# VH-VL binders against Gonadal protein gdl (gdl): the designs that were tried, part 40

Target 1, 194 residues: Gonadal protein gdl (gdl), of Drosophila melanogaster (Fruit fly) (p22468)
Amino acid sequence: MADIPATSEGSANTSEAVVEYQQPTPEFLQRKIYFLVDQLRTYHSELPENLQTRISYDLLTELANCVLNDGIFVIVKALMELQHETERHLIKIRMQAENEYEIEVAEWRSKIKDPEELRHILGLMKIKHTKKLHESDTKIIEILDQKVNDQQSTLQKAGVPGFYVTENPKEIKIQMFLLDFILRLSRLKYEPGK
Below, E stands for the ipSAE of ESMFold2; O stands for the ipSAE of OpenDDE; V2 stands for 0.75 times the mean of E and O plus 0.25 times the DockQ between their complexes.

## First folded at step 18 (VH-VL; framework fv_firastotug)

Design t1 (from d3 with heavy chain Y31H; at its last look DockQ between E and O 0.47; V2 from the best seeds 0.65)
Fold by ESMFold2, look of step 18:
Structure t1 (fold): chain C 194 residues (1-194), chain A 124 residues (1-124), chain B 108 residues (1-108)
Amino acid sequence: as target 1 above (194 residues)
Amino acid sequence: EVQLVESGGGLVQPGGSLRLSCAASGFTFSHGYYMSWIRQAPGKGLEWLARIDWDDDKYYSTSLKSRLTISRDNSKNTLYLQLNSLRAEDTAVYYCARGTVYWMEGYKYYFDSWGQGTLVTVSS
Amino acid sequence: DIQLTQSPSSLSASVGDRVTITCRASQSVSSSYLAWYQQKPGKAPKLLIYDASNRATGIPSRFSGSGSGTDFTLTISSLQPEDFATYYCQQYSKWPLTFGQGTKVEIK
């Protein structure tokens, strides 16, 4: 966490300090935008030079405006939870395949006493397992790529600047940094007046 | 099980060169991960050398850039580091390290898996 | 560049002790993007903590991390025989990433 204003108005001085965001004025929104832009410029300055040139200050301003009402933070966090659940499921499938292989190897080891014959059979089992893992990994990658595509489309429809459907790894990398920026902003507490 | 196995270290004369290899298993190389080389001189701390991202962007330590080349071969699931113009101060254990990229979390450059390292000794 | 300075550089402790290691940054480490690693002699580093306070998979609960801004702490609540090692902090908020110089924890 970076610049979170430490000062809050005492509750006796104003009731607005008790109920955040429910009564935004134009002055409050303008101060919040400046705070958000300041944070985004800090995050931007932390990037390697080649990435800094690919993320314009205009884009940072658009991003600050986009997240002003906090609705985008709710969407992004929901998408993150869905993505994590999908990833956990895919990892369990791969772990199951590995466990089945280990069980099969143990079975052959208990049944075959000739070391040369055992080595040959285990070699064939390893080839079979390697092929099965390759096929599983290919499908997992396709599923994850489709999820990225779906998430890009959702963010684009929600109006988040910088998001669109692409398979270009260099463009995806920029979008990942924009997501990082959004998530870092979502963890900040904005105090009015500072 | 994720494994990283470095090789190609050994004794080299000053001014010589080596190519280090890092064989990876238990994960799909180039998709969702980034790779780095990090070294540690005897009795010293960790020094980052180079990184290759999923999109093939490459980054180098400023002081060593002219003497290092990082590369990878996705079909062999192997990372490489070419070391040139070696000096005595390059004597170190060289580690291969992996980091995971999460689409919804963005890029974070910490290392969740490390190899056991390969020793490079530069001595006459 | 963000320089990380660990304190102390070394310490001696007994099994059961509470151990605290500090990592101080020359600039704010935004969003607390700081990791801790453990390295035993002759072995590779192992990730303990990421994002200042999150334990990596399989790390015992006696390891905890805290801090923000420029001051970060790794705590081992009850030192075990397998915890005698060198510990490193690393920041990843600002390019280029940097490591602390290390803190060696030895047996008394």
Scores: ipSAE 0.749, ipTM 0.890, lowest interface PAE 0.8, mean pLDDT 86
Fold by OpenDDE, look of step 18:
Structure t1 (fold): chain C 194 residues (1-194), chain A 124 residues (1-124), chain B 108 residues (1-108)
Amino acid sequence: as target 1 above (194 residues)
Amino acid sequence: EVQLVESGGGLVQPGGSLRLSCAASGFTFSHGYYMSWIRQAPGKGLEWLARIDWDDDKYYSTSLKSRLTISRDNSKNTLYLQLNSLRAEDTAVYYCARGTVYWMEGYKYYFDSWGQGTLVTVSS
Amino acid sequence: DIQLTQSPSSLSASVGDRVTITCRASQSVSSSYLAWYQQKPGKAPKLLIYDASNRATGIPSRFSGSGSGTDFTLTISSLQPEDFATYYCQQYSKWPLTFGQGTKVEIK
């Protein structure tokens, strides 16, 4: 009767190192804001004068405060990716429409042997195609405009300063520059002490 | 396919004016593009002259601002450049070029499409 | 204005060679807003690289761009016969837009 010694399973206390997410200190945040504002002022200074007058330093300061939250960068990046996918899709649709025309033209060339008749048919096809392309382009623009509005709304709801739903080209232009600024800032690494 | 075709070049006398045209096809000026004129003197580099945005904002080189006018006709999908008080130094190939504006990416002021250029010679 | 200085102004190379062209800016080019163009004799410039390192559509993989701040580089990893041309850098960080003086790549 050999007493098999009970191997004491040592309970490895996996002390889950609670990585205490040390909240950034107020001083750190303040320095980061100054850095961001300085960058934004630099970007602002690179704009033509007519645009500089349309983007206030207050707006830049608000923007700097807004982007202290990395969530804004994530939102903008996601919207950008979505926009790119939409644009790629629309380009593809347009290319398909163009290819369809070429195929149709090739078919007519194969079927019609009389040069005068062929010329006439091709002329009609060209007119029809031009009209279709124009209609397609109009639809594409409408889709893109709606996407812009949706994104404006999203950014507005996210509290990004300077964003609101508008169809005014001049206002949209300002928003585009603000987006550029946000994207540029998103690529920067803030290092304390440098 | 995007095509840009410049016209209006030729021999011009000093003190005269030139009017160049750039006929665009494969895209429409009014949506998501800016257009520019860029010139190149014989055997020299490239010089940006003027830009017109999709919202009709116009920008000019500082040195030529007083002599340049950029405009467009959307109905004809045509870009124009007027240059007054011509000098021998204005002898160059003049290019129209397109840049694309992306909503989420802002303005990228590089040129993805160019015309073949039109030669302007200013000589007595 | 931001002045762009290319180096060298000209170079001779053989097919298959690695070619490197530098573009130095008089001021920092923000966000790497630098483009490279190829121009063949009697032709318009063609976009090669944008945003310092992004290859334009249809541009062969042998072309690459790098750099930031004031120093930028265009590299052709293996020169092809069709690559003999003049190359230009262009900044679009600040107005007015400016170009380098060009680098002519000639056949050796």
Scores: ipSAE 0.657, ipTM 0.818, lowest interface PAE 0.8, mean pLDDT 91
ESMFold2 (binder alone), look of step 18: mean pLDDT 89; pTM 0.911

Design t2 (from d3 with heavy chain Y31H Y33S; at its last look DockQ between E and O 0.65; V2 from the best seeds 0.73)
Fold by ESMFold2, look of step 18:
Structure t2 (fold): chain C 194 residues (1-194), chain A 124 residues (1-124), chain B 108 residues (1-108)
Amino acid sequence: as target 1 above (194 residues)
Amino acid sequence: EVQLVESGGGLVQPGGSLRLSCAASGFTFSHGSYMSWIRQAPGKGLEWLARIDWDDDKYYSTSLKSRLTISRDNSKNTLYLQLNSLRAEDTAVYYCARGTVYWMEGYKYYFDSWGQGTLVTVSS
Amino acid sequence: DIQLTQSPSSLSASVGDRVTITCRASQSVSSSYLAWYQQKPGKAPKLLIYDASNRATGIPSRFSGSGSGTDFTLTISSLQPEDFATYYCQQYSKWPLTFGQGTKVEIK
């Protein structure tokens, strides 16, 4: 079934019409898309001119059409929750690496009698820890990059215009503005007749 | 934890030039960053000057555009601001500031990290 | 450019007071993309609030933000000794980003 507006009290206003039960009216959809396009044009006009030329009005119209039925908002919000979960996981991994270093330092402090020998060992441990942190940060970047790739593919398969797999920073930046536009639209209250 | 340290400030005569540096260190869980220079004249508010995005796009205050150049050196993790044709009204503390880029959260140009600032004094 | 005008420019308050600072924009700040910063004397600004109402990490709950369109408010529900500072709003909906002129909160 097509996206049909619903009331909090059920279908009291629509009980006698088949068209109302199956889909929103053409007037409702027309008003909604004009509202969405108007908002997207406002967001677009707020960008620097060099970014405005990289995001066409046709793309904005396509974007408005793709979010008409709210399904895309659900997908984007789910992807944002996955990003937050990924960030929490990566923070925990980094904290565990720091904890392992603290444990190793404590073990050497308890085993080494000579202060000069201890100072030398702790110096070597700090070098090793610095290398481990660098390796952890490299892996974190790889995980985040793979997440971007996966989410680009998900959005592309969902039919969101402007999304495709790319590693080009300038193209990723445009996609991030499109995501920002979608998220800003998702927070709006559509008020027909205003 | 991101740390930003400005340097290169000092006393300069009107008409002179100065190159400010901002050394960046630390890591955040993000897909990149954007960095800006922001100044504050004595007893005055904050004035945004220039921004460089992680894709190297550069943006300048329209009133100061002809006298500023922002750049960075990725090998040194250092941001630069070239100030030219300095005037007395350019006397200020110059801050570098960083914002974090998150793929799903989009670009929001507010600053979550700031350096301590470097003082530029333009005086005869 | 969106001009941000803060009110008042300065205020005096006592510990425990409720403090309200306003930021008025010359045109609508889309999606409430407005941040608040605290700056103590001789220090760099520190982010307090983003997106008009979200507290940055580590910011005490006595700081709150609200507003939309052209009118935004920062509220400190119970002023503490460490809160005497200058506060700035900043919008990031329309390029170029801009700051308000500041509001200095002084001990009464």
Scores: ipSAE 0.782, ipTM 0.905, lowest interface PAE 0.7, mean pLDDT 86
Fold by OpenDDE, look of step 20:
Structure t2 (fold): chain C 194 residues (1-194), chain A 124 residues (1-124), chain B 108 residues (1-108)
Amino acid sequence: as target 1 above (194 residues)
Amino acid sequence: EVQLVESGGGLVQPGGSLRLSCAASGFTFSHGSYMSWIRQAPGKGLEWLARIDWDDDKYYSTSLKSRLTISRDNSKNTLYLQLNSLRAEDTAVYYCARGTVYWMEGYKYYFDSWGQGTLVTVSS
Amino acid sequence: DIQLTQSPSSLSASVGDRVTITCRASQSVSSSYLAWYQQKPGKAPKLLIYDASNRATGIPSRFSGSGSGTDFTLTISSLQPEDFATYYCQQYSKWPLTFGQGTKVEIK
């Protein structure tokens, strides 16, 4: 009865190095805010004068504070991607409708030998197609407008300054510039000391 | 398919005026687009002249602002350019061009669609 | 105004050649807001690249854009017969919009 020595499995204490996410110092955050504000002012200065007057420096400062949280960049990018997908899909649908019309026209041209009859048929088809495209375009616009409203609401709820649900083209335009600014800032790497 | 067709070019005398039209199809002006006029003198580069946004804001080149008027008729889906006090230096092919405005991407002022252009010759 | 200077103004190349065109801005172009166009004789410009490096829809993969700040580059990896044209850069970072003077790519 040979006593098989119990091999002491050495518990490898995997000290999970708790990467202490060192919270950025107040001084670091302040410097980062100044950097962001300076970038925003640069972007602002590049706009036409009539648009510069519509975006206040206070709004830019609020925006800089808002984007200190990287979560805002993530939200905006996610919304942007979703928007792109929606737009691409809608464009494809419209293109398909156009293509179907062209195919149908080609079929009629192959089947009808009488020129007068063909002209009449093609005329009717064109009218029908035009109407269908107009209806399709109207629906597309409605879908896109709703999407804009949804995203406005999302950004507002996220606390992004300058965002609220609106149908006013002038206000929407300002929001579009703010989005552009956020996207520009998202591409910057803040390096302390440069 | 997006199509832009310029018209109204021709021979004009110095001091005269030109009125150009651009008929657009395959999209509507009122949603997500801006339109511009760009000209090209013979054998030269491209020069931006004017822009009109989907919200009817108008922008002009600084040098030509006093002579240019950009407008549109949404019912006809047609863009217009008026240029007054014509000079020999205004001889060029005039293009209408579209830029697409994307929600969430902001305003990017590049041109994804162009007309074939219309030639304006200013000569006595 | 931002002035864009293209280099070279013209070049001669053969089919299959790698072609590089540079566009230098007089000041920094924010966020790489630079586009490239191709123009064939008697035709309108065609968009190739936007945002310095994004290829427009339907543009062949042989076209690529790069650069930031003041220096931008258009590259054609393998020149095709249909690529003999004039190429223009355009900035849309600051008003007014400005174009480069153009680079003519000619057949050798």
Scores: ipSAE 0.738, ipTM 0.872, lowest interface PAE 0.7, mean pLDDT 92
ESMFold2 (binder alone), look of step 18: mean pLDDT 88; pTM 0.913
OpenDDE, look of step 18: ipSAE 0.734; ipTM 0.877
ESMFold2, look of step 20: ipSAE 0.780; ipTM 0.900
ESMFold2 (binder alone), look of step 20: mean pLDDT 88; pTM 0.917

Design t3 (from d3 with heavy chain G99D; at its last look DockQ between E and O 0.51; V2 from the best seeds 0.60)
Fold by OpenDDE, look of step 18:
Structure t3 (fold): chain C 194 residues (1-194), chain A 124 residues (1-124), chain B 108 residues (1-108)
Amino acid sequence: as target 1 above (194 residues)
Amino acid sequence: EVQLVESGGGLVQPGGSLRLSCAASGFTFSYGYYMSWIRQAPGKGLEWLARIDWDDDKYYSTSLKSRLTISRDNSKNTLYLQLNSLRAEDTAVYYCARDTVYWMEGYKYYFDSWGQGTLVTVSS
Amino acid sequence: DIQLTQSPSSLSASVGDRVTITCRASQSVSSSYLAWYQQKPGKAPKLLIYDASNRATGIPSRFSGSGSGTDFTLTISSLQPEDFATYYCQQYSKWPLTFGQGTKVEIK
């Protein structure tokens, strides 16, 4: 009766190194804000003068503070991707409408042998197509405008300065520049001490 | 497919004016596209001339600002360029080009689509 | 104005060669807002690269862009017969928009 020695299973205490997410120090955050503001001022200075007057330094400072949270970059990126998908889809719809016209024209050319009748039919088709295309374009614009409003609202709710729901083209243009600035900043790597 | 077709080129006398047109198809100006004019003198490089934004803001080259006018007719989907007080140095192929504009991507001022160009010759 | 200087102004190369073209800016081009174009004789320019390194739609993988600040590079990894053309860099960081003087790639 051989005494099988009980192998003591050593409980490997896997000390989960709680990676203490060291909260950035106030000094670090302050330096980062200054860096971001400096970058924004650079971008601002590259704008035409008429646009520079429409974007205040206060707004840039607020924007710098806002983007200290990386969550804003994630939101903007997600909205951008969604916008691209929407635009691609709308372009395809328009192309399909154009292709349908070409197909229909080809069908009529194959069916109608009389040149005068064909000319008349093709003329009518052109009118019909022009109208349809215009209607399609109107719908596309409406969809895009709604999308812009939704994005404006999202960014406003996220606390991004300068964003609010508006249909004013000039205001929308300013928001586009602010988006450009945010995207540019999102590509920067802030290195402390450089 | 995006198509840009320039017209209005030809022989012009010094001191005269040119008016060029660019007919756009495959897209609509109302969708927020920006348009530019670029020229190229024979055997030379490219020179940006003017841009018009979807909100009708206009930008011009510094050297030609006083002589250039860019405009558009959205109903005709047509871009225009006027250049006054023509000189021999204004002899060039003039291109219309579409700027890439993506909502949420900001303003990017590179040209994804070009017309075939129209030749303007300024000569006595 | 930001001046762009390309180097070389012209080069001769053979099919299969690696070709490198540089574009130097007189001032820093922020956010790498630099584009590259190809132009064939009697044709309009064609966009190759945007934002210094992004390849435009339909552009072959043999074309690549790199660089930041004042120094940018266009590389053709293996030159093809259809690549004999003039290449231009263009900055869109600051107004007015400006182009390089061009680099002509000729067949050896």
Scores: ipSAE 0.515, ipTM 0.790, lowest interface PAE 1.2, mean pLDDT 90
Fold by ESMFold2, look of step 18:
Formats: structure tokens, C-alpha cells, sequence
Structure t3 (fold): chain C 194 residues (1-194), chain A 124 residues (1-124), chain B 108 residues (1-108)
């Protein structure tokens, strides 16, 4: 028969379950930020020397603090999905211009029997197509510029260090490296004690 | 359709100079594109030489830095590589290449488009 | 600098064979920033794989990449006649950019 009294197993199991539901400890957060800073310093050291001087270690520490919660990675994922949607749209714009050219060429080939006249017309059409393609590329650039601007604003409002609206190519390049760092961090698995 | 076409290669004597050109179409240098020169000696692998970024920052192979100059002309969509003080070991096919850079994917240094290459032969 | 060593340096295979090529780095390639290129004689290299495992646009599904850290693999699941070429890996995690020495895939 059962003479064995109730044991601490029930209490220990309850304590283990309670620990799993608690917010991260200050020690956990401190170790996580040190891990993130260590990763960011590695990424920084991999850059050409001139770029290393343009990204301060203080900025790396600010970036590590910024991504401690998952909110920034969610925002970056959403912006990535929007960028991919934009690229599909840009491809369609380019394809439409090429398709219109091919249709027009086929129409003239069906209408003109004189080889000399046909060659002249197709030459003019090639010039016209080149102009249309340039206009399409100009529109694509405008869309890309606006997208970059909007996403700089979004990241700035989210409090991501180093982001602000700018058209300066040198500043944009630095922001692209900061984005690269954030994306690389988003792929990591942080394991306590590691 | 992205296209890169190199030119300016040929036979040159040791100590000579040569300017290589890379004509681009299907994109413009004035928007967000980064370009490199890469060479390949006969029967050998690929060696990166120089890079020019959208912001006009320039980078060179450390061993060759004193003998190379990279530049571009945005109005002609043309990339240049000036080769000076040429030596026999500089005999190679020289390629221009563009890396793929998207704002939200970060800044990366792999090459999605290559030209056909131009042969430089340094021989007396 | 990160040195990349490919193995084997060359191999012979028949159409339909499965081919694997290894790229080993002298130090960790952080974030798996590694690309693979195919090059045929007299032609420019062509991008196959980026970020270790992502196929470039227009690349057939028989090409796949895998790996992380210091060890990366390119696999061709069923070799086709047009796949006889030299293959190169390239890392872009640490400046300067470096390439492997190449692996030549020849007809047996």
C-alpha cells in the first residue's frame, strides 16, 4: 500500500512552469545585448577600413539596444515584403514596354512589303523603343526613390538609430549597411549561456 | 536586359599602359549600382581588382592599388579601368561586373551581371 | 582574408549523375554570405546561388546550395550536357571579396 507522502515534485514542477512564463530576467537581457553587440562588432570589422570609420561603435551599441525586442524585426520583414511587391511591379512596367515594341514590329512587318521601306520604319521604331525604355527607367527610378524615402521615414519613426530621410548617396550607403546588420541579426538564434 | 560589354584589350609591352572600357545597358550608373573589375589569368581562377560604388567611393586590390585607376562616365554609361606599368603576370581576361543591391536586402558584394571579358596580353 | 578551398579540383561525370562540390573557408563566412558561379570556356561567369542556398533568377531547380560556417556545398541533382563547366564559390561576408580556386566538371 501507499505510505509514500506527497513530495516536492509537484512544487518543483509548478516552480519550473512559473519560471517559463516569466518575463526575461535582467541577466538574460544583459547577456543578449552583449551577444548582439559582439555580432555587430564582427560585422563591422568585416567592412572596408573607410566604412568602419563611418560607423561608430556607439552606433552599434544603440542598434543592439534597438533590436532587443522583436518589434524592429517585424517592421523590417514587413518592409521587405513591400519591397518585393514593388519589384514585381517594376518588372511588369519593363515587360510592358518590350511587349508593346514587339507587337508594333509585327504589325509593320505584316503591312510593308518593300524591304527598303520596312528597314527604314523598323529603324525608326528601334529609336522610339529606346526612348520608351528610357522613360520607363526614369519612372522606375522615381518609384525606387520614393520607396527608399518612405522606408527611411518608417525606420526613423520606429526609433532605429542611424535612419533619417536623405538623398545623399554616401549616407544611403551607410544606412544600407545598417540594414544589412539588422537583417543578419534577425537570422540569428540567441541561446542563453552561449 | 542588362548587358555589359568590355573593350580596350590587346597586346601590350611590359611597362605599358592600357585603358579598358565597359559599356552598360539595361540600367544606369546614376542609380544605385556598384561595379567591379575582375580578372582571370589563363587557366587560373578569378581575382577581384577594383570597385566603384554609387557614391563614387573607390576600392582597389592592395597588391595592385598603385597601378590601377577605376572611373566611370555616367553620361555614356561606361566604366573604365586604367592599367599602368603592365607586367607579364597581368596577362588575363578582364571582366566588368555589377553586384545586386536592393535597399531592404542590405548591401552585398556578389555579382549578378558580368560582361564577356576583354583579353589583355602582356608580352614582348 | 578568408581563403576558400574547393574540392574536388576536378571531376568526371556522366549526364544524369548527381554532382557535389564543396567550398571550405579558412574562417567562418558570417551570415552564409556565399555565392556560386558557373563558367564555361571562353564565357563569363554566371551567378547560380547567393546567400549559400538561394537560386538566382532563371537557374534550374537541379542546382541547389547548402552550408554555413566554414563548409558549403553546391549540388547538381541530375547533370545535363550544358552543365559541364567550371564552378566557383565566392564569399562576401568579409572584405576583401575572395573566390575559390574552381572545380572543373568534365564529361566521363
Amino acid sequence: as target 1 above (194 residues)
Amino acid sequence: EVQLVESGGGLVQPGGSLRLSCAASGFTFSYGYYMSWIRQAPGKGLEWLARIDWDDDKYYSTSLKSRLTISRDNSKNTLYLQLNSLRAEDTAVYYCARDTVYWMEGYKYYFDSWGQGTLVTVSS
Amino acid sequence: DIQLTQSPSSLSASVGDRVTITCRASQSVSSSYLAWYQQKPGKAPKLLIYDASNRATGIPSRFSGSGSGTDFTLTISSLQPEDFATYYCQQYSKWPLTFGQGTKVEIK
Scores: ipSAE 0.729, ipTM 0.875, lowest interface PAE 0.9, mean pLDDT 84
ESMFold2 (binder alone), look of step 18: mean pLDDT 89; pTM 0.914

Design t4 (from d3 with heavy chain S36H; at its last look DockQ between E and O 0.60; V2 from the best seeds 0.60)
Fold by ESMFold2, look of step 18:
Structure t4 (fold): chain C 194 residues (1-194), chain A 124 residues (1-124), chain B 108 residues (1-108)
Amino acid sequence: as target 1 above (194 residues)
Amino acid sequence: EVQLVESGGGLVQPGGSLRLSCAASGFTFSYGYYMHWIRQAPGKGLEWLARIDWDDDKYYSTSLKSRLTISRDNSKNTLYLQLNSLRAEDTAVYYCARGTVYWMEGYKYYFDSWGQGTLVTVSS
Amino acid sequence: DIQLTQSPSSLSASVGDRVTITCRASQSVSSSYLAWYQQKPGKAPKLLIYDASNRATGIPSRFSGSGSGTDFTLTISSLQPEDFATYYCQQYSKWPLTFGQGTKVEIK
């Protein structure tokens, strides 16, 4: 429970308690939990019924409590930004490889006059480029899969309900819905007069 | 890069059946991809038909559920739609579409890639 | 189910005009999970906007989206010749997914 100091019999302590006590009241926290659970209940009800049964009502309550401390939103935002930067970097590398291939093709077209020789050389280059691109795509997929694994572990260690390391597609899907719920909550402005 | 190519459309008599295919390239069916079928009757708007998730969960439009079956073959990277008990009102272009939701972006079902469609004509 | 109604159903405009298309939902579209698509005759739809206001990759800045709750808007700030098409909104907050009926933008 929050530690709220009792007011003294003097008015001066009440003024100091207002300034020096930064902890939210139990009433504020209870209203915030109710608000968060209500939002999560709405998101849950928007799912098909078979998915609703795979995300329990107890889990929704645990999520609401988990994000009551704003630290979880900070962690999720940081992980999202790192994943986006990684994905942009991987896409840029792939685009650079395609661009280098097109430059080399243009150079060979300018060098080779014999149409048969040109066709043969470009055919070999296409095969080489396709193989190189396949190897790059394989590595990209492995990097992205490892990133998901690392983020599952980070969220689990942070105490986010429903997160653990898994390769099971049905479990990954549920975790993605939980992330969707958390992200939607993170974008809300809680206004207790509402 | 990413391509979706529908096939299997054509002329079918009322009451008939047809299997549509959607060959995917440039990605594989995995977590974070949701595959859909959407149709458009001539001169009409878009109508969502069915969805299959990477974990093989399937969802259908309520009005058509009894006449549709969505499936996929991951080894061929191909999505299927079985149409049964066809009626004249089922005449449409049938599109397959991909929804992409990356792990940290959460769940979202909008369509970032579409095939060019395959025409199904139901007439005698 | 969330029914989406677009307004207007059709409009005529000239190159350079500002075009505004509205999508109204029968229920709140939570978290503004609404997308806009462009479809040219004989072609598949193309994603323009997701999450009500985010432009998809490669979409020109003249396209913008806004709105929340039940009212959403697509704006084309200066219509170009390639923008004559039919535009659809689509919500993905509540099962099942639904489309608006479309808004056709024609040459005046």
Scores: ipSAE 0.717, ipTM 0.874, lowest interface PAE 1.0, mean pLDDT 85
Fold by OpenDDE, look of step 18:
Structure t4 (fold): chain C 194 residues (1-194), chain A 124 residues (1-124), chain B 108 residues (1-108)
Amino acid sequence: as target 1 above (194 residues)
Amino acid sequence: EVQLVESGGGLVQPGGSLRLSCAASGFTFSYGYYMHWIRQAPGKGLEWLARIDWDDDKYYSTSLKSRLTISRDNSKNTLYLQLNSLRAEDTAVYYCARGTVYWMEGYKYYFDSWGQGTLVTVSS
Amino acid sequence: DIQLTQSPSSLSASVGDRVTITCRASQSVSSSYLAWYQQKPGKAPKLLIYDASNRATGIPSRFSGSGSGTDFTLTISSLQPEDFATYYCQQYSKWPLTFGQGTKVEIK
């Protein structure tokens, strides 16, 4: 009766190294803000003068403070992806409408033997299709405009300076520049000490 | 399909003026589009001349600013270019082109659509 | 103004060859706002690449763009007969918009 020695299973205490998320120091944050403001000023300086006057340095400073948190970049990226999806969907709808017209035309060509009758029918079909396409385009624009408004609202609620719901093309233009700036900043890697 | 069709090219005398048109179809001049004029001298590279956006904001090349006028008629969906005080060096194919600005994507001042171009020859 | 210098100005290559064209900017091009165009004789330029590396719609996979800052590259991985053309880089980082002088790709 050989005593099988009980192998002591050494409890490997996996000390989960709690990666202490060291909160960035105030000095680090301050340097990062200065970096971001400097980048924004650079982008601002690249604009035509008439546009530079419409975007204040105060707004740029507020924007820099806003994007200090990477959460804004995540929001903007998510909204961008959603925009792309919406646009792709609308393009497909339009293409389908165009294809339906082509199919219908082909059907009429197969059914109608009289050239004069066919010409007349095709003429009517063209008019009908043009009208339908115009209506479709109008709806597409409406959908896109609503999407813009929703995104404006989202960004406003997120506290992004310069964003509010508006249909004014001039104001939208400014918001587009601010979005451009945010996207540019999102591509930068802030390295402390460089 | 997006189409741009330039017109108004031809033979012009030095000191004269040209007025070019670009008829756009498949889209309307609205926010999200910048319209541009670009020229190419025979056997040479491309030169950007001017742009106009939906806010009627205009920008010109520095060298030609005093002689160029870009404009548009939204009702006709047509872009225009006026060039005054023509010189032999202004002999070129003139292109209209579309730049697209996408909401949430930033400003993209590249040209996704071009016309076929119209030839302007400045000669005595 | 940002000047763009392409290299080489011209090259001769055979079908199937790898072709590389460089575009150097006199100043840093922000956010890689660089485009590449192909132009065939008597035709308007055609967009190939935007944002330095994004292929335009309908452009074959053999075309690729890379680069940042001041140095950008267009690569054709395997040259096709239809690729014999002049290629231009264009920056849209700063006004005025500017083009490179062009690179002519000729058949060997």
Scores: ipSAE 0.474, ipTM 0.765, lowest interface PAE 1.1, mean pLDDT 91
ESMFold2 (binder alone), look of step 18: mean pLDDT 92; pTM 0.944

